# Designs tried in a protein design chat: VH-VL binders against Probable transcription termination protein NusA (nusA). Part 29

Target 1, 139 residues: Probable transcription termination protein NusA (nusA), of Halococcus morrhuae (Micrococcus morrhuae) (p15738)
Amino acid sequence: MRVTLSDTALRHIALFEDVTGASAVDCLVDDDRVCFLVATGEMSDAIGPDGTTVEQVEERLDKRVSLVENADTAELFVANALAPAVVHNVTISENASTVAYAEVDRADTGVAIGRDGETIETARRLAERQFDIDDIELA
Key: E = the ipSAE of ESMFold2; O = the ipSAE of OpenDDE; V2 = 0.75 times the mean of E and O plus 0.25 times the DockQ between their complexes.

## First folded at step 12 (VH-VL; framework fv_remtolumab_arm2)

Design n2 (from k6 with heavy chain L55M A58T; at its last look DockQ between E and O 0.94; V2 from the best seeds 0.90)
Fold by ESMFold2, look of step 12:
Structure n2 (fold): chain C 139 residues (1-139), chain A 118 residues (1-118), chain B 107 residues (1-107)
Amino acid sequence: as target 1 above (139 residues)
Amino acid sequence: EVQLVQSGAEVKKPGSSVKVSCKASGYTFSRYNIGWVRQAPGQGLEWMGYIIPIMGRTRYAQKFQGRVTITADESTTTAYMELSGLTSDDTAVYYCAREYYGSGFDYWGQGTTVTVSS
Amino acid sequence: EIVLTQSPDFQSVTPKEKVTITCRASQRIGSYLHWYQQKPDQPPKLLIKYADQSISGVPSRFSGSGSGTDFTLTINGLEAEDAGTYYCQQSYETPYTFGPGTKVDIK
């Protein structure tokens, strides 16, 4: 699969890599925020001590930044995209459409959705781009 | 050692076209964008456009849209800028310059003087 | 299209003094602002990238600051070789744009 990156996404990825030393494989750009899909195993580098490295990226972009760790399988990817919510299980249903059903810890349903649905919508956008998943539903 | 070496000066008649070459060496050509910037006598710098060689994607300043074509040849590590419909307002020094996705133009060609005269 | 303005247009400065050049963007551009020096009959030379990051081989007397819309290039201790024209340039969005330039002469 191959994701097409806008010129702006390419520039933001370059700045992200310059500041953090971590690699980003995808980038969602909105008016007031950016989400980087970070290469597997590189989240610690991207975040930095006490979050100071990702805070530097936020300052330089003048936008809020969120990070999602990339994964090899759709199930793990969806779980990563809903972090820090605890996800017990993800089941992919391939019928008329492809839907991921995420079983989230009851205490974490609000975290998985995020303020104004930001987390779940970001997860849906990334899952569609990377795995052709049409939707994510919380169990 | 990174180098961008441009083709030589040209004198052109109004209405014609010019094609300037920019030979890159000392780095992996496809990893960097090549931009074109011109400077009329006694004037400031004017961005014309760039090419993202690995994607074959180009972007042009609106002023030049429809008149400029930027291309790149990986096998010769050479970028080209062609400007058509020349007028005396196009008399300038034309520079190619390298960037890493918006990080600033860190290496520049020596410039190519194009003079449009009847 | 993002407009960059620079102040002053021209500055005549005694050696060893501090030079300050400002660049203002017509909208917020984060840190996507770069500074160049151009001497007569030469291509521009990158001095500062991303508002404040130094470039290898550029003397430490050159520094940058700012973010958003207001940016400053500082030459702390001007030397005779620093005479030339200084440009800011934004890469926040295409078309990239340059400021009109600030000419710095030695008094």
Scores: ipSAE 0.856, ipTM 0.935, lowest interface PAE 0.5, mean pLDDT 94
Fold by OpenDDE, look of step 12:
Structure n2 (fold): chain C 139 residues (1-139), chain A 118 residues (1-118), chain B 107 residues (1-107)
Amino acid sequence: as target 1 above (139 residues)
Amino acid sequence: EVQLVQSGAEVKKPGSSVKVSCKASGYTFSRYNIGWVRQAPGQGLEWMGYIIPIMGRTRYAQKFQGRVTITADESTTTAYMELSGLTSDDTAVYYCAREYYGSGFDYWGQGTTVTVSS
Amino acid sequence: EIVLTQSPDFQSVTPKEKVTITCRASQRIGSYLHWYQQKPDQPPKLLIKYADQSISGVPSRFSGSGSGTDFTLTINGLEAEDAGTYYCQQSYETPYTFGPGTKVDIK
């Protein structure tokens, strides 16, 4: 599925790329937070030393910023989206709907879910947009 | 070298339409937006709208909604701004300008003077 | 729409003096604020983008600062060729809007 970026998302991506030098291929915009899908291999650049680069993005956007590293496979993508939770395995089930089952370390279940479910929600939204995954379930 | 070259001055009657062209060169046309900004004599700058050529997506200021049409031809790397229902209040210099998704207008056309008079 | 105001409206400055122009937004716009210089019978010229980022080819005496609602353009050591009108512009959301401009003359 082709992703259609809003004007706001495009403006945020432009700013993000200008500040970090890293590329973003997608951007989820909410009222109080923004998530950038960072190009594969460019997460370190996006974060910067001790997080100083991403903090600059937050300041310039005046919103909380989260980063997800892109991946070529749905399995790795889901794992990246649930970071920093340790994901042992991801299985994609394709039936009437496409569901990703992520085996998360028991101690990291809360991390995978995130504050107020933000991490898992973001992961689900990105997975749908990028890989046509209808749902992500933690196992 | 990035250049935006606009069409020549226009003199129009009230109620008529004007179409200004903006020929872009020196860069990948589809990577940047083209915005249109006008300036009445002795007045400030007024944003009219922009187009995202690669998407054909446009945004217009509410003031011009229904009266302005911005288009882009990738094959000729030319953007157009058509304004209808002209009145004397539309007398101004009209600028096209390049923009990379909200990062400011970094290159401008030379401007097109449009004079509306009876 | 987001309304931008500028201060002052006009100032006459002796060469080599420091010039400060302020721009205020009606709401928080992060760093989506840009500065332009316009000379008579010329199109505007981009001076600063994203509040404080320099533009290639623009003299280093031009600098910008600020975020949120309050922004400042500073010219450290005004030159004669710096006479003109300066505008701020926000790209936080559409419609884009410009400040009313600040005219800078040379004494």
Scores: ipSAE 0.924, ipTM 0.964, lowest interface PAE 0.4, mean pLDDT 97
ESMFold2 (binder alone), look of step 12: mean pLDDT 95; pTM 0.962

Design n3 (from k6 with light chain E93D; at its last look DockQ between E and O 0.91; V2 from the best seeds 0.90)
Fold by ESMFold2, look of step 12:
Structure n3 (fold): chain C 139 residues (1-139), chain A 118 residues (1-118), chain B 107 residues (1-107)
Amino acid sequence: as target 1 above (139 residues)
Amino acid sequence: EVQLVQSGAEVKKPGSSVKVSCKASGYTFSRYNIGWVRQAPGQGLEWMGYIIPILGRARYAQKFQGRVTITADESTTTAYMELSGLTSDDTAVYYCAREYYGSGFDYWGQGTTVTVSS
Amino acid sequence: EIVLTQSPDFQSVTPKEKVTITCRASQRIGSYLHWYQQKPDQPPKLLIKYADQSISGVPSRFSGSGSGTDFTLTINGLEAEDAGTYYCQQSYDTPYTFGPGTKVDIK
């Protein structure tokens, strides 16, 4: 465990693992949504056939759920956090601050940002927690 | 065979404190939380708090904040609950119980009767 | 704090009948609701977790349903050994809370 998890996050992770059989390594809890950082290679277990397993998690939490696949490198992690947007390349700049520059396919810029910026903000929160990345910029 | 074995019954005077032990066996101690629940004679169940042993993090019901301390010792796989400033209203059976992060208390200790009388 | 209420407070029931106990939460708690049975002079025993999930070693006559704020424990075919008090408990948020209990007696 690399981050501090709230008691609520720990309970949500336990329920997630009970329903899906997949492991979560982080959990962002908001008023009406939860994001699970799913262990590498376990996204299909978390989603289930036709998305039915993750829908069961949503029903049991009574909250909207999003999933991000964990990765061992900052570059792949940022690309995963912006999924399903196509990311061609990620460059990490370590100057006064650490910034990830994600080259997102032109057609997918809106997808990478998400409704009300939810996707990019979630990606920024996870990247900061997991890799000490201060910001993500779409380039 | 998961077991939680608690220390024996206590008779206490008002104003004193009590420390109840809960020895866990048959599972990996740090993977589960230990909660403390009490039950006054003829009354229902009252959650007092829990400890997350792997984090050393305890949480308490607001009613008990300031007079309850819950601790855990990994080396002896034992949890403790200490309640201070006892009054007759604290006369109850005190249970320890195991949970996996909000999944329900699946194993309980046998209970420890604490009687507060002058 | 999340308040749980239970209905009824007390039931006197003929063996083999169906028993229904309800639990209502003061706010939505998803499926973070668990049911316990307590027999006289014994610790509580977990019957159902996460509203409707069975527990190994618990007779199949016990089932749970519900989500959000309204939950039900059902005993399909009451047996004499089922006499005792039944509690719901939420783990959605701390402090965890229990319902006041439903005492089930054999008629």
Scores: ipSAE 0.866, ipTM 0.941, lowest interface PAE 0.5, mean pLDDT 94
Fold by OpenDDE, look of step 12:
Structure n3 (fold): chain C 139 residues (1-139), chain A 118 residues (1-118), chain B 107 residues (1-107)
Amino acid sequence: as target 1 above (139 residues)
Amino acid sequence: EVQLVQSGAEVKKPGSSVKVSCKASGYTFSRYNIGWVRQAPGQGLEWMGYIIPILGRARYAQKFQGRVTITADESTTTAYMELSGLTSDDTAVYYCAREYYGSGFDYWGQGTTVTVSS
Amino acid sequence: EIVLTQSPDFQSVTPKEKVTITCRASQRIGSYLHWYQQKPDQPPKLLIKYADQSISGVPSRFSGSGSGTDFTLTINGLEAEDAGTYYCQQSYDTPYTFGPGTKVDIK
C-alpha cells in the first residue's frame, strides 16, 4: 500500500529532519505523541548522544516522540518496531490476511506491548502501511 | 540561485478573475511547496494557501475557499494562483513563496499587484 | 485558526540599541514560528525559522527565542538598514497565519 502522508506528518518530518539530520520515511501523528520511521542506519543520529537529539524533537513538537528504524524485510521491520523488546524470531503468515508472529523474549512482553499498548499499536500501524501486514501477534 | 519570478501587474473589473503565475528556478521544484500570500495596501500579510507540487495537493484559507485555485506545473516549474469573483477588497500585492513543509517561506517572488476597480 | 499577536506595534530606535519584538500564539505551536523582515516595496525576508534557527545570509545580530506560545525576536545592535516591519508566522497548522507586524523605525 502506498503511504499517504498528511500535511501534519510532512511538517513533522521536515522538523525532525532539520533537528536530527536523519531522514524519516513515515510519521504517525496522534494527539499526544508522534512516531517517526527512521531511515535504515540513521537511528543513532535520530537519537543523538544520550537521547539529547530526540529530546530536542520532542520539545520542538511539544509531543512525545518514538522512533522506529526502517528495514528492508517485514521480519526485521517487525522486530525493529517492537524494540527495545528482544525479538527472537518473526514469522509472516500469508493466508486470508497477513499476520506477523513475533517471538518475544518472555521478560520483554510488556516492553513489546508498551504503555497502554502504544508500542504494539504503533508497530501494527507501521507494518500495515509499510508491508501490508494486517496484524502483529506476540508469541 | 533560487528565484521566483511572478507575472506582471493586473487591473481587473469587479466580478472578473485573475491568474498570477510564479516561475521557479534554481532548485528542484518538486521538493518544495509554493505558498501564496497577499498584502493589501498598508496592511499585513495574509496567507491564501499553498500547493505541494509533487502531490498536486493544495490547501486554502477558509476565506478564499471556492474562490481560489492554486496549481503547479512541474514541466515548466511554474505555480499559478487564480482568484475569481474579484472585488475591491482583493486589491493587493500577491506573493508566491517557497516553503519546505512548514519550515518558513525562504524565497519570495517579487510580488504581483492586482488592482480591482470599476 | 491560530491567532498571532505582536508587541509592540511600533517602536523608534536609535542605531546600536537592542530591539525586542514579542509574538504570542493563541495556542501552543511548539517551535513552528518564523520571523520575517519586510522593507517598503519589497517582499518579506525570512530571518529566523523554527523560533530560534538562524538563516544563511542573515546578520548574526538577529536571533529568536521561545516555544509554545511566547516568542521573541531580538536585534542586538540595530543598524539603519534594519528599518522595516517584522512579522511572525506560524506553520503549526493550516491556515498559516501571520502576526499583525511590528514597525521598527530608526531615530
Scores: ipSAE 0.918, ipTM 0.962, lowest interface PAE 0.4, mean pLDDT 97
ESMFold2 (binder alone), look of step 12: mean pLDDT 94; pTM 0.960

Design n4 (from k6 with heavy chain I54T A58T; at its last look DockQ between E and O 0.95; V2 from the best seeds 0.90)
Fold by ESMFold2, look of step 12:
Structure n4 (fold): chain C 139 residues (1-139), chain A 118 residues (1-118), chain B 107 residues (1-107)
Amino acid sequence: as target 1 above (139 residues)
Amino acid sequence: EVQLVQSGAEVKKPGSSVKVSCKASGYTFSRYNIGWVRQAPGQGLEWMGYIIPTLGRTRYAQKFQGRVTITADESTTTAYMELSGLTSDDTAVYYCAREYYGSGFDYWGQGTTVTVSS
Amino acid sequence: EIVLTQSPDFQSVTPKEKVTITCRASQRIGSYLHWYQQKPDQPPKLLIKYADQSISGVPSRFSGSGSGTDFTLTINGLEAEDAGTYYCQQSYETPYTFGPGTKVDIK
């Protein structure tokens, strides 16, 4: 399913690409933060040496930025969206709804959830947009 | 070489409409937005709207909402701006200009003078 | 909608001197601010994009700085050909808006 990008998302993607040289496939825009879904294999370019390139994007957008690397499969995609949490396994259940069960290292449950739940909510939004996954549960 | 070439000057009566063309060449037409900016004599620049050709999506400044229609024809690589209900306040030079999603208008047409008088 | 103001409205400058033009936005716009030069009877020309990024073919004497709400265009060593009107423009959100312009004349 092709996602629809808002005008703001399109402009943020253009600035992101201009600064980083990396491509973004999707962009979630919130009041104080932006998340870019970075094309597979381009995370190093997006982050830059010691994170300096993504810090430039943050300064230019005047918003916090998070990055998720795109993936070919739903399982890897969900694991990428919960990074840097260590994900041991992801299982997709397709019953009445499609739910991804992510087995996260016990020490990393807080990292996977993120501040105020921002990481897992971002992961849920991207997974729904890109793979029609209805929810992500930490198993 | 990127070029935007606009249609010629027009003299219009109040209440009529005008349609200005903007023929683009030298680049992949659908990759860039086309914006329309006007300038009344001796005054500054006023953004009217743009079109995102791949999405067929338009955005208009509220002042022109309901009076302006921006279209694009991929097969002729031509954008159009039509402004209806003309008054003498619409006398201006009308420019088309290209942008890559908010990165600034890097190429401009030569301008089309529209004069509205009775 | 985002209002841009510019200062000064007009300045008359001796060649080779430094010109500074400021643009202020009514809200934070990050680096979504661009600068244009317009000479009489010509379309505007993009000088600086994203507050401070150079444009190929634009002389290096033109530079930009700032972010958020306060932006500056600097012409370091004005030349006679630089006479004209300078506009800032924001692309943070639609409707895009322009500043009212700063006219620069040669003394």
Scores: ipSAE 0.874, ipTM 0.944, lowest interface PAE 0.5, mean pLDDT 94
Fold by OpenDDE, look of step 13:
Structure n4 (fold): chain C 139 residues (1-139), chain A 118 residues (1-118), chain B 107 residues (1-107)
Amino acid sequence: as target 1 above (139 residues)
Amino acid sequence: EVQLVQSGAEVKKPGSSVKVSCKASGYTFSRYNIGWVRQAPGQGLEWMGYIIPTLGRTRYAQKFQGRVTITADESTTTAYMELSGLTSDDTAVYYCAREYYGSGFDYWGQGTTVTVSS
Amino acid sequence: EIVLTQSPDFQSVTPKEKVTITCRASQRIGSYLHWYQQKPDQPPKLLIKYADQSISGVPSRFSGSGSGTDFTLTINGLEAEDAGTYYCQQSYETPYTFGPGTKVDIK
């Protein structure tokens, strides 16, 4: 599935790449936050030493920034999107709709959900865009 | 070496149209956007719009919407700006310029003078 | 649209003096602010991108600072060749907009 990026997303990706040297393949733009889907293997570059690089991105965008590492499989993608929550297993069910069931450490349920549900919502949005996953449920 | 070379000066009558070309070279044409900026005599810079060549997607300043058309030909690495319904207020130097998605216009054409007079 | 203002409108400066030009945006634009130099009968030249990032080939005496709404271009030790008009430009959102310009003359 080819993702259509808005002009704003493209401008944010350009700035992100300029600051971090890492590539972003997708970008979710909200009023107060931005999420970058970071190319596989380039998360360390995006974060930088002690998070200093991603902080620079936040400062330059004047928005909160979250990062999700891309993956080749839907299962790993969902796990990455729920980070830093520990995900033990992800099962993709393909029936009338495609639902990902993520087994998350009980202690990390709140982490997987995130502040005001931002983490799980971002994960759902990205999973839909990248893998045609209709929903993500925590198990 | 990155270069943007524009077409020559134009003298037009009111109500007519002008089409300015911008030949790009020295870089991968599809990777960058081409913007158009004009400057009336003794005035500042005014953004008209840009095109994303790979997508064929354009954005125009509201002031020019319906009157300006920006196109790009990847095969010839040339961008075009056509402005219709010309008036004396459109007398200006028109610049094409390269940008990478909002990172500033790093290379500019030499400018094309368009004079509109009766 | 985002409106950019500049200060001052004009400066007449002795060579080797420090020049400071300010650009203010009508809303917060992060670092999506760029600086250009334009000399007579020439197209603008990009000096600084993203508020403070240097451009290859631009003398080190040019520097930029700021974020949000207030930005500054500084020329540390003005050279005679630096005479011209300086513009700020935002790329935070379309339509892109330019400041009105600051003309710098050499005494």
Scores: ipSAE 0.919, ipTM 0.961, lowest interface PAE 0.4, mean pLDDT 97
ESMFold2 (binder alone), look of step 12: mean pLDDT 94; pTM 0.961
OpenDDE, look of step 12: ipSAE 0.913; ipTM 0.959
ESMFold2, look of step 13: ipSAE 0.872; ipTM 0.942
ESMFold2 (binder alone), look of step 13: mean pLDDT 94; pTM 0.961
ESMFold2, look of step 14: ipSAE 0.864; ipTM 0.940
ESMFold2 (binder alone), look of step 14: mean pLDDT 94; pTM 0.961
OpenDDE, look of step 14: ipSAE 0.916; ipTM 0.960
ESMFold2, look of step 16: ipSAE 0.864; ipTM 0.939
ESMFold2 (binder alone), look of step 16: mean pLDDT 94; pTM 0.962
OpenDDE, look of step 16: ipSAE 0.913; ipTM 0.958

Design n5 (from k6 with heavy chain R57T; at its last look DockQ between E and O 0.93; V2 from the best seeds 0.88)
Fold by ESMFold2, look of step 12:
Structure n5 (fold): chain C 139 residues (1-139), chain A 118 residues (1-118), chain B 107 residues (1-107)
Amino acid sequence: as target 1 above (139 residues)
Amino acid sequence: EVQLVQSGAEVKKPGSSVKVSCKASGYTFSRYNIGWVRQAPGQGLEWMGYIIPILGTARYAQKFQGRVTITADESTTTAYMELSGLTSDDTAVYYCAREYYGSGFDYWGQGTTVTVSS
Amino acid sequence: EIVLTQSPDFQSVTPKEKVTITCRASQRIGSYLHWYQQKPDQPPKLLIKYADQSISGVPSRFSGSGSGTDFTLTINGLEAEDAGTYYCQQSYETPYTFGPGTKVDIK
């Protein structure tokens, strides 16, 4: 089912589209950061040459910005959400709850978690919203 | 090609209500918000609220909360603003205007003059 | 609620001069600032969106700059038809707010 966007998220998506020419499927808004779920195949447009386009979005929002590329399958989606961590495999377990088990390269566990847990928590929020995944566990 | 056409001028008594219509044409109605902005004689612009068709919800300035209702009918591509409990302070021109999610109001209706007699 | 102020309140300007209008926000609003022109007995007209972006059909003599809290609208070479009142407006958060306006008159 299509996720519900707040009016604030819609405004940030509109600015993102205006600056980048890319589409966002979802937008997580926090006090000092925004995460855009970028339409598949449009990350290059969103980032721009040497990252200048996404930097412009950050300047215009006055917030930090992170980008996650959308994907058609839950497995690929979870891997994308943990980038740039190297993810070897993702397995979806559907028992009492739906849990994604991401086998992350041992050297990249910290990268997958991210600063203050921001990467893994963002990944969990997007995965729940887009695929009804209840949790992501690092293998 | 984009047009917003508002209903005609109204003269109202204190304590009554007014409902202003805003007929939109020339674009996909559900893709844009319709906001309502009023202007008292010789005064500046005051945002009252807007309707977000894709969410089916409205947002109101706190000053008008409880007195204003903003709605939209996609089948007729028409937005409405109803203001109740009118006083002489509500005498103003009321505009509807289109926006794409915070990108500025790019098209405006012609305005509807509402006069609240003492 | 975000308060916008404008300076000056009024300008009387000779044609062909450069007009500068400033808008200041009570908090940082990124680039969520838009400029409008209103002529007597007409609805406002959008001139600049997102602080500095042009609008199709608006003369190129109109430009905007700024971000954060301080914004400027510039009319580079005022024409007689530009007389009117200019408003800034923020869309960073609801309720949206407008500045009090700057009236520009032709000398």
Scores: ipSAE 0.838, ipTM 0.927, lowest interface PAE 0.6, mean pLDDT 94
Fold by OpenDDE, look of step 12:
Structure n5 (fold): chain C 139 residues (1-139), chain A 118 residues (1-118), chain B 107 residues (1-107)
Amino acid sequence: as target 1 above (139 residues)
Amino acid sequence: EVQLVQSGAEVKKPGSSVKVSCKASGYTFSRYNIGWVRQAPGQGLEWMGYIIPILGTARYAQKFQGRVTITADESTTTAYMELSGLTSDDTAVYYCAREYYGSGFDYWGQGTTVTVSS
Amino acid sequence: EIVLTQSPDFQSVTPKEKVTITCRASQRIGSYLHWYQQKPDQPPKLLIKYADQSISGVPSRFSGSGSGTDFTLTINGLEAEDAGTYYCQQSYETPYTFGPGTKVDIK
């Protein structure tokens, strides 16, 4: 485990895994929403048929739930975190800070940002925790 | 077979301390939490705290903070609960119990009776 | 802390009758509610986890339902061996808390 999870996050992960059968390697907990970082290859299990499985998680947590699929590379991770926005390319720049530049399809910029910036913020938080990425910029 | 075996009954004087042990076996010790719950005679269940062995982090009920210490020894797969400043109000059966991160206490020790009397 | 209440506090029932015990939380706790059975001079036994999930080895006559603040434990066809005290417990947040218990006696 790369980061130390809060007790709340651990309890949410346990419930998530119990409901979905999928593994979560990270969990961001906010007041009204929870994001699970789903193990690579297990997103379909987490979502379930027509989203019925993740909906069950939402009901049992009594919070909105978002899912991000984990990845082995920072580039793919950032792309996954910005889903369902189409990401054409991700470039990691390592200077004084590490910044990921994501080339997002023009029509999906709003999708990548998300409602009230939730998608991009979640992506940034996860990327920092998992890959020591200091920022994600949309290009 | 999962088992939690606790230390024997204790008789203590007021102001003293008691340390109860809970030997776990039959599962991967570091994967589960150990909680401590006590029950005064004829009363309900009272959560005291738990420890996350893999993190070495314990959480306590406010009522016992500063007076209770929960520890875990992975090498011996044993959890401990030490309660200091004992009073007659601490007379109870003390249980250790296994928990998987909020999934409920699925296995319990047999309980340890602690009697505090002058 | 989250306060749990139970109703009723006591039931005396005839074998094979349906028993219903309710647990109410002082705030919404999703499905982080578990049920235990305790018999005299024994530790509690987990019956239901996450409001409605069965536990291996527990008879099918035990079931749970509810979410949010209101939860129910149902025993469909009480057996003599089911006499004891039943507790609900929340794990939504620390401190964990238990309900006051419901004593079920057999007529």
Scores: ipSAE 0.915, ipTM 0.960, lowest interface PAE 0.5, mean pLDDT 97
ESMFold2 (binder alone), look of step 12: mean pLDDT 94; pTM 0.961
ESMFold2, look of step 13: ipSAE 0.832; ipTM 0.920
ESMFold2 (binder alone), look of step 13: mean pLDDT 94; pTM 0.961
OpenDDE, look of step 13: ipSAE 0.901; ipTM 0.952

